# VH-VL binders against Peroxisomal protein 2, part 18

Target 1, 213 residues: Peroxisomal protein 2, of Schizosaccharomyces pombe (o74758)
Amino acid sequence: MTHNTMLQRFNGLLEPTHLYIVSVVAYSACNRPDKISGIAKEAMEHVGPSIYPKLREALVKSSPLVGFPRTINSLREMTTNIPPPFPDEFARAADADIDTGKRGKIYFEKTYGKVTQRVLRSMQSSSLDLANIALDYAYGKVLSFNEVVSPLETSLMIIAALVPQDVNPQLRGHLKGALNHGATKEQVMSARNIALEISKECGIQFKGDIETL
Below, E stands for the ipSAE of ESMFold2; O stands for the ipSAE of OpenDDE; V2 stands for 0.75 times the mean of E and O plus 0.25 times the DockQ between their complexes.

## First folded at step 10 (VH-VL; framework fv_cosibelimab)

Design n1 (from j4 with heavy chain G27Y; at its last look DockQ between E and O 0.84; V2 from the best seeds 0.00; counts 0 for: pae E 2.6 > 2)
Fold by ESMFold2, look of step 10:
Structure n1 (fold): chain C 213 residues (1-213), chain A 120 residues (1-120), chain B 112 residues (1-112)
Amino acid sequence: as target 1 above (213 residues)
Amino acid sequence: EVQLVQSGAEVKKPGSSVKVSCKASGYRFSDYAISWVRQAPGQGLEWMGVIIPIFGTANYAQKFQGRVTITADESTSTAYMELSSLRSEDTAVYYCARDLWFGEDYFDYWGQGTLVTVSS
Amino acid sequence: NFMLTQPHSVSESPGKTVTISCTRSSGSIADNYVQWYQQRPGSAPTTVIYEDNQRPSGVPDRFSGSIDSSSNSASLTISGLKTEDEADYYCQSYDSSNHEWVFGGGTKLTVL
């Protein structure tokens, strides 16, 4: 049965911070920004105000996966309905002083390990531009920035973003990639299952079974 | 249950072409690649190429570049391998295999094989 | 550009342990995952080891895989050898430079 809070509904599946990150990103990917402020309020009540910038960053990080329109609406929901407990800063301002391309490459290689080159070449065989954009923009500028959310938290967020999109090949890579970034099998499966349940609630119609570990 | 069912044996003349089909069932066809592997009588396995249905792109082993064409029809969940300018040394059993191409790299299911005999 | 070299044949008695080697000719064996396939006479290959040392569901734990960077080789080890293990065994790895799957030449395992 459905409970009043995300904690009650998904009790014990993930620690609260991870649960809230997965939840807001899953609802954002389902185009349900209306759900996000309630979850963020619950998160601040149970974890404290320090979770607000983590939820904001998780949504920002999800933008290469979820798309800008849904991400914009999700962030607007938080900003409009919740007084921010901390200033909204340009979190990546210090990136001007580092090689984000290298950071992204290292993150990509850790995600995919020994299959890195085959994954890259498969994307390149369809579009060189897309493969370069994925490495330089998605991984370099966005996903590999870990000053606010960790690589483990990022991996769980990615799973939450991908499940609603019904994209098994990419999900398969990131289920394994989450293990490579330090998530346990239990954490990975919990993130997947929470995102799947949220997707079903939101009326997402899947064309087949969703990939698993 | 995942199944890859290939078309039946063929006898071909030198210089002709052959097109072998591989019908997939039990999974979403677009989620996996299909690789083609051949095995001449008494010989080992030889990778020919792969089709990635969601991208509609194929990649070929250098040995077969220019003679092999691998395609897929998503509406029928079927992959095809066409080998042209057949020679007697192309006599082999041709296998399709499900290839996990993204995030994992191995073949988990194989078709039953299709014997192609090039008689001269 | 690399080859995977396997012994042409190996034989061993039931209950014993056999190891089949797979040596990579150039570049590091450790850079790409190694798979092992079993092919019984008249049958299509089946996967017995993937990602160096993982077993698919239904493959008994007496099958194991390993990587030895010092000899630039992979190994398939079958302990508690059974008559049903008599088959051809192929290693496989990905050639990132040429974008091809490479198979070893195959090893005929005979259980005497």
Scores: ipSAE 0.551, ipTM 0.823, lowest interface PAE 2.6, mean pLDDT 92
Fold by OpenDDE, look of step 10:
Structure n1 (fold): chain C 213 residues (1-213), chain A 120 residues (1-120), chain B 112 residues (1-112)
Amino acid sequence: as target 1 above (213 residues)
Amino acid sequence: EVQLVQSGAEVKKPGSSVKVSCKASGYRFSDYAISWVRQAPGQGLEWMGVIIPIFGTANYAQKFQGRVTITADESTSTAYMELSSLRSEDTAVYYCARDLWFGEDYFDYWGQGTLVTVSS
Amino acid sequence: NFMLTQPHSVSESPGKTVTISCTRSSGSIADNYVQWYQQRPGSAPTTVIYEDNQRPSGVPDRFSGSIDSSSNSASLTISGLKTEDEADYYCQSYDSSNHEWVFGGGTKLTVL
């Protein structure tokens, strides 16, 4: 256990907003909701109250990757221990009027670029239903929503969600995908390294080396 | 260090089958795909198929569909390529290669090759 | 389905620059990444370019890759040619229509 703030621990590897997004999602993925409120408090102190909805949304966005149970626990811990500076709103209310499937497809294609078809084929080979749900729900309704958390921030969050799970094939895709969404190599590696360090702190056992750019 | 070590040369009769092995080391076997590529004497490279160990599924070139079987054993970090109904045209050096999936897209490591000679 | 067409052979003197083309028969060359492999006699292929223009670690910067959409082709350029560059070179790309890897016919580079 560390007594240092996230800023102290990761000394400018990422801008504060990105650091806190990566940190809360990484801990959530490690099933450590007990760490979320402290990080959120620190984030509000250093960035301001406006970061709260971003952290909330980042956790929401991580749910298809981290899983709903861990995400629920993380959000509950955050909201019960920190008075929200803003009312909780249904941010995706406007999605009722758009084709989220189409949005998801576009986002998916931007994420994977020239390897889009191969990745899609791989998912389909595992399960057609899963592939469709991934596109329509995970990418369509969740990840491609960019009103609160940007695509770049989403990419960093995805990295933070995947690293603790020790899923190198998927991580490989999203490390590269982050670049497609405007992240620098340094930002991608920083997100990866922060998530890795948090994973180790949480006692995650890796089968081997973790994927890099 | 990443290494792919293939089984030794084979001499086969027409109509028989051959199974070539490719033992991987120096990396997490399940994190990468293994492609098989052959090269007839004096000819170019020809892709035969690929297996993604973590998925347990293989994809084949249409030319070899029904005649080739690619498998992987994660416990031994070994991939296999079996080619049946051998004919003289199947005489070639067969290579396994590590195939990067879901990101960087190339064969970054190759086995040393296995010569398969089909003759009556 | 598409094919990749390469010249059968190219030759050049040491120190000069040589370019090997790889033309895609159908679809856009830009739709999928192009890789280049070097194969010396009696050896397995090695990667010299991946994802159109990226160099693996250990490959000298004399090697470069490019894509030309107007001609629907990829090119491997080797500057400052060395005798050790004498080899067969193969381009490769993924065919999304049938999910197969496609190789060019290969180009024999002779250093004069």
Scores: ipSAE 0.813, ipTM 0.917, lowest interface PAE 0.8, mean pLDDT 95
ESMFold2 (binder alone), look of step 10: mean pLDDT 92; pTM 0.935

Design n2 (from j4 with heavy chain E104Y; at its last look DockQ between E and O 0.80; V2 from the best seeds 0.75)
Fold by OpenDDE, look of step 10:
Structure n2 (fold): chain C 213 residues (1-213), chain A 120 residues (1-120), chain B 112 residues (1-112)
Amino acid sequence: as target 1 above (213 residues)
Amino acid sequence: EVQLVQSGAEVKKPGSSVKVSCKASGGRFSDYAISWVRQAPGQGLEWMGVIIPIFGTANYAQKFQGRVTITADESTSTAYMELSSLRSEDTAVYYCARDLWFGYDYFDYWGQGTLVTVSS
Amino acid sequence: NFMLTQPHSVSESPGKTVTISCTRSSGSIADNYVQWYQQRPGSAPTTVIYEDNQRPSGVPDRFSGSIDSSSNSASLTISGLKTEDEADYYCQSYDSSNHEWVFGGGTKLTVL
C-alpha cells in the first residue's frame, strides 16, 4: 500500500485537505517523519501550495498530543525536503494581546460539552499541574488557535494524533468532541479509520479494540 | 461481548466487612471506569462510588465516605468494593457497572448483582 | 447537590403510549446528561436511553427521551407499549457540584 498516494488509498473518505492533515499527523504520531515529505508534496500537487501552511500548523497543533520531539522531526523533514512556498511566520503573534487561557477554557468546554466538569476532574485527579498546563498551554495557546487550522480540522487532527497512541479514553472524548466542532459522523469515522490504517501500516500494536463512535 | 461477573452472595454479621468482586471480560478493562451501585430490597438504585483503574483513583458518595473502599486489579480485570462496619441497612444487592467517561456519561454494562445480607 | 424525582408508578394498556417524568430539584436539567435504565424483576438494570435522547444498540425506537427545561425535567416515552416493557425505570444524572451520580427514585411501569 505504500506505493499508492494518500488520495488513492483513501479517496472519498475525506475532503483532500482534511485527508492530508489527518495523514501527516497520523504518521507523525507513529514516529514516521520519513513519510511526511511525500505526503506534503502530494498535497501541494493536488490541492495547491496553500495547503502547506495548514500542514505545518496541523503538525504544530499536534505537538501537545504527539510530543515535541516527534513533531520537531516531522517538521524538519517536511521543511528540509520541500521548499516552503510561503515564509514561516509567527502566526500566534497576535495572541500576545488576548487572554489565551480564556480562549482555551472556552474551547475545552466546547469540545467536551456536558461532560466538561467530569473530564476536568479526571485530569485534575492525575495532576493539578498537568491539568492546568493542559488547559492553559495545550488548549489555550495551541489547540484553540484557529487562524490557520479550523476547529473542525483541529478535531480531525486530534483524532489522528490519538489513534496511534492507543489511548481509548482520550480518543473517546475527542471522537465525540469533533462532532461538537461541526464534524459529521462520517468525517469523524473516516479520520479514525485513516489513522488506524496508518497505525497498522506503521506496526503499531493495539491492546484491543480501538474506540469508535 | 462485554460481561461483568460478580462474586457470590454474602451473609455477614453487623460490624463486619464484606468485599465484593467484579470481573470484566470482553473489553479493555483499563479504558473504562467501574461504578458500584446498590439496591436495598424493594428500594431504588443508589450510587456508591467509582474507580478509574488506569488512574488508580476512586471517588465515593459522601454517604459512604470512610466506610467503602473501591479498588481495581488491571492484571485480572477485576474491581472490588469493600464495605466495612456493616449494618442491617446495608442489606442489598450490590451491582458493578461499567461507567463510560470522557466522551459519554452512562453505564452500559452491569454485573448480575451480589446479594449481601447483614443479620445478627 | 440535587435530587431526581419520579412518579412512583404508572400504568397503561398494551399498544398505548406512556411517559415517565424525572424532575431535577436544583440546577438545570440541561446542565448534565440524563440516562434511563430499565430493570425487570429479578434482573440487573439495563440502559434504554443515554445522553438525554440516545438509544443504545438493541433498544427499540419505541423508547425515546426528552428534556424540558421549562419544567426542569426529563421524560422517558414508550410508545406501542408491550408486556415486556413492564419494569422499573430509573433516571440518572451526574451532579457536578459534588461529583456524584444521582438516581431517581424509580418508576414502576405496569402494563395492564
Scores: ipSAE 0.872, ipTM 0.931, lowest interface PAE 0.7, mean pLDDT 95
Fold by ESMFold2, look of step 10:
Structure n2 (fold): chain C 213 residues (1-213), chain A 120 residues (1-120), chain B 112 residues (1-112)
Amino acid sequence: as target 1 above (213 residues)
Amino acid sequence: EVQLVQSGAEVKKPGSSVKVSCKASGGRFSDYAISWVRQAPGQGLEWMGVIIPIFGTANYAQKFQGRVTITADESTSTAYMELSSLRSEDTAVYYCARDLWFGYDYFDYWGQGTLVTVSS
Amino acid sequence: NFMLTQPHSVSESPGKTVTISCTRSSGSIADNYVQWYQQRPGSAPTTVIYEDNQRPSGVPDRFSGSIDSSSNSASLTISGLKTEDEADYYCQSYDSSNHEWVFGGGTKLTVL
């Protein structure tokens, strides 16, 4: 039977867990929180209740990329319309005992490999303070936490967050970075193409072609 | 398709300056850096500097610091390299190259080159 | 500052394999990616290897790159040589201390 579910719409492009992570983050980045609960319901029906914490964490992880306002609205939509199957916890509570700055630097270096210093220098040329915040906050506290959403899943989430924002230089680095975190070329391109299709549905205006692997 | 088209050959006198243009097409100009590389007759390649249009900033090889100015005009998708106080050893073919910069060490497209001859 | 040293010339017969070396003078060759460029007479360079061992689309798989940390060198290997491979070849790497791209001196490949 043919349906218009996310699974039908993007049949076979990603495994279901990855598809749902990419989808909720792409819609959040497009400022479409109204789409989140429907996708979360489908995800729970198909994968089971264990996906709910992953979707919540993927949205939380997207906040340095998508911005807090859109992330808050997306999380509220999900929580309000779907009873959480498990108690919500402060997932990063143990980070109080961790040098998250070091964890973030290691994650940043894994993402960019031998070009790390050149990428860091480029961010510093915009603002030394922003580069420090990106490393300490975005990478250190947020993206390098992998107890709920893996580095591979995080990389696909990052792609989903960046495509709607039309930021090809940053997207280029993270398309490659996803490979460095263990994604296949097919998974990377699928995440990009799903996010692009969602962006077009949401009316995102692009200034040109979106970067590709 | 991506293309970098440079301005035509120039003959200059010592002590003057030259400004070579590099017009990019087939992409979004601000998404890439433009590097400049020169090659004296019978010699190898020598990197001169780069402009990163989204920052509006240029970085120069130490050898050329103070003599080279690299700029970009986003409205025309054109990068420029100006070399001042020309001398005979500045006779070379000057290339622009599209430099991915973010996440990659990769010059993916090169201009056709511009011959600058410095002759009295 | 480091330099990248290449042999001035190499030659080999069609169908055979050549290797062009690129030795880094200070610091480790493995610390920064190495690129390789092909340049035919009168033409602009084209990239044949980027980031140590990656081929751009359209570059035949008989071109390969490698890194040897023990000799502090990179190598471009061209197998199944064709007369069209006759060109100058340059290695390149980034000097992250001085924020500059460094090219090797170039190697003229003759296919005879």
Scores: ipSAE 0.705, ipTM 0.854, lowest interface PAE 1.4, mean pLDDT 92
ESMFold2 (binder alone), look of step 10: mean pLDDT 90; pTM 0.927
ESMFold2, look of step 11: ipSAE 0.685; ipTM 0.862
ESMFold2 (binder alone), look of step 11: mean pLDDT 90; pTM 0.927
OpenDDE, look of step 11: ipSAE 0.863; ipTM 0.929
ESMFold2, look of step 12: ipSAE 0.626; ipTM 0.836
ESMFold2 (binder alone), look of step 12: mean pLDDT 90; pTM 0.921
OpenDDE, look of step 12: ipSAE 0.848; ipTM 0.926

Design n3 (from j4 with heavy chain L100E E104Y; at its last look DockQ between E and O 0.84; V2 from the best seeds 0.00; counts 0 for: pae E 2.6 > 2)
Fold by OpenDDE, look of step 10:
Structure n3 (fold): chain C 213 residues (1-213), chain A 120 residues (1-120), chain B 112 residues (1-112)
Amino acid sequence: as target 1 above (213 residues)
Amino acid sequence: EVQLVQSGAEVKKPGSSVKVSCKASGGRFSDYAISWVRQAPGQGLEWMGVIIPIFGTANYAQKFQGRVTITADESTSTAYMELSSLRSEDTAVYYCARDEWFGYDYFDYWGQGTLVTVSS
Amino acid sequence: NFMLTQPHSVSESPGKTVTISCTRSSGSIADNYVQWYQQRPGSAPTTVIYEDNQRPSGVPDRFSGSIDSSSNSASLTISGLKTEDEADYYCQSYDSSNHEWVFGGGTKLTVL
């Protein structure tokens, strides 16, 4: 399947924009930045240049989950091998004027719904500092920003980021959370399955079955 | 298929301790929480506590705080519940149950139960 | 903290519909998911409803769950009652105030 395009491999499972978002983040999570530029090129050819900022932002949004080093490498590979159709902009410049902490809390609560308090307490039990940073930075400054990548798209890319890491407890929450952000069961499962297949392609070893809806 | 297999029945004297085991098979032990629930004869279900291996912590019902200890051994996929200072009122069937925690919010698998009888 | 109150017993004839209520004493019943467990004599409980109204695989669609915020209660409804449905039923919910799982007192369902 290495010679097939993402669209050929996964056609019909997701809307093309979502497919490409899920794909680049999944490969990034697998530490395969070498795959990113080809996918980005395919995405631009099929969807148009407007997809480029979304792919960039999706990778940026994945950084708290995938890690900054892998994200940096993925973005470097994409931007160096594909001339950006638009100049890079500081999309979050306007966030300087809002309470991103509050935005993050709202987003967190929407993600986890009725299990919000339990999830929050669980994080706090691991580390108060980590829980605080997760809420204020990961959710507040990063994930809840929706000007470029929508909450639905964000949920799908989160799934794509988590599957390769073989972290079922976190994946479990975000599979369900995606539904809360408007994704259909089919979209959630498609994102999961695409990420899983990419993970296997990348040689990821799983401890057992991967969480599902 | 996921199975939870508990240790056998126990007969204990008042004031002593009991430790019940719950061995999980067919799943990823470390990815789930294990709750302990007891049921006195002819009575309802009572939650005692939970261990969440991923967090390395256990939570207990207030009623049993200081008297119950829940532990887990990931290498053997076994959870334990130890109840000390046993009383006649502690006579019950003790169940372990798996909780998906963070996902679907229910106990999806149960052990077969362990009868603990406390008598003089 | 809160308690969940259930009727001690309910009875109905085969083929009929029965409803078991579960009332939360404080806070909103909608704040946390409600689960329902079935327990037959001499057996461990099994889940029949989770997250208010979802059915696990293998549970027939005769079983349904609902939430009524006005009465601050959850309900388990069993339609087309069968003799095999005779069991004790327990509602359950998570108390976020003290982080404990709370069970109702249980309801004995007798199929006449």
Scores: ipSAE 0.811, ipTM 0.915, lowest interface PAE 0.8, mean pLDDT 95
Fold by ESMFold2, look of step 10:
Structure n3 (fold): chain C 213 residues (1-213), chain A 120 residues (1-120), chain B 112 residues (1-112)
Amino acid sequence: as target 1 above (213 residues)
Amino acid sequence: EVQLVQSGAEVKKPGSSVKVSCKASGGRFSDYAISWVRQAPGQGLEWMGVIIPIFGTANYAQKFQGRVTITADESTSTAYMELSSLRSEDTAVYYCARDEWFGYDYFDYWGQGTLVTVSS
Amino acid sequence: NFMLTQPHSVSESPGKTVTISCTRSSGSIADNYVQWYQQRPGSAPTTVIYEDNQRPSGVPDRFSGSIDSSSNSASLTISGLKTEDEADYYCQSYDSSNHEWVFGGGTKLTVL
């Protein structure tokens, strides 16, 4: 049998919604926006139109990791080639009424657990500005918003974004962090392995073995 | 397989310096930190400091501030610890250890140790 | 700064169980993970417990670690003692305030 769908190719490794989230983010991180619309179409056919806003949010959430340029191109592929099944809402509008800095800190602490302060200190030793921006913006505004994509789904998306970038220290923290956000070891390893296979397909050259649990 | 191989034993005079090397093999050198730990004869383990190559930074135990320099050369996968102004109390076995530092708390591999003897 | 205090020595007969304590002097033992290292004479240390209670691959399950917040201590427990367990044992934890690893003073385990 041919393996021309993501569902056939990665049969049984993740539930379909998680598979499609991991897949679009991995291809986005590989700078393959041309793959995004085909995956989104497959996702809507298999899961239904309700997955479209999840894929859009997963790509938005990936932007601190993947970078805005690749994220913009990936979102453009979706909107250009697929009419959105729902109005595009400003999902974070209600954040004006909450302390997103506090939300980000809680999310960061859940991700890293008892090693939180050492991770933070390491970032601070390199740049105080970067550490503050990561905590306030990446975690506060972006990653800790969970009304569309859950913390578990966010953790799988982060793995998918990091594997293609060949950044084992950060990947190591987030493989373990996914467990802290409720993923099983099997879900974490599946997300990692799917992203690794997509990276190889896209011609990503790694300096060595990619981190594992 | 990951292995840490340290330079050989040294005999030094008080007031001089020593530089111990730790060559890592079987892994991605820049993905990990290297910590240095010493053990004086009959004494316990004492952490000296760490080099974290992905950030280009070293951190030192307060006790050794100003006397220790820890560096790394990614091209040779080698970390170095240099201790200056040596005195007899610096006689010890000096270990390097691979420090995951990021994500997990533990030293997963240790070098064989380097005996540094400080005597007149 | 905190210190990790261990008993200087412990002894027990083969087949029995021994517990080595590691008490943190200030701040909570639960704030940072505790590791345990075994060191046989003439050898480098090896890890027997990391992150409070995790065993590295190859460490027998008769080695276990635990945390007791009420006594502000960690414990290494070795059941079914064997003569090869005779070694020095060190606990270790991270001092987040001073940004350094702290080792306990060490415990000499004698199997009689």
Scores: ipSAE 0.568, ipTM 0.833, lowest interface PAE 2.6, mean pLDDT 92
ESMFold2 (binder alone), look of step 10: mean pLDDT 90; pTM 0.925

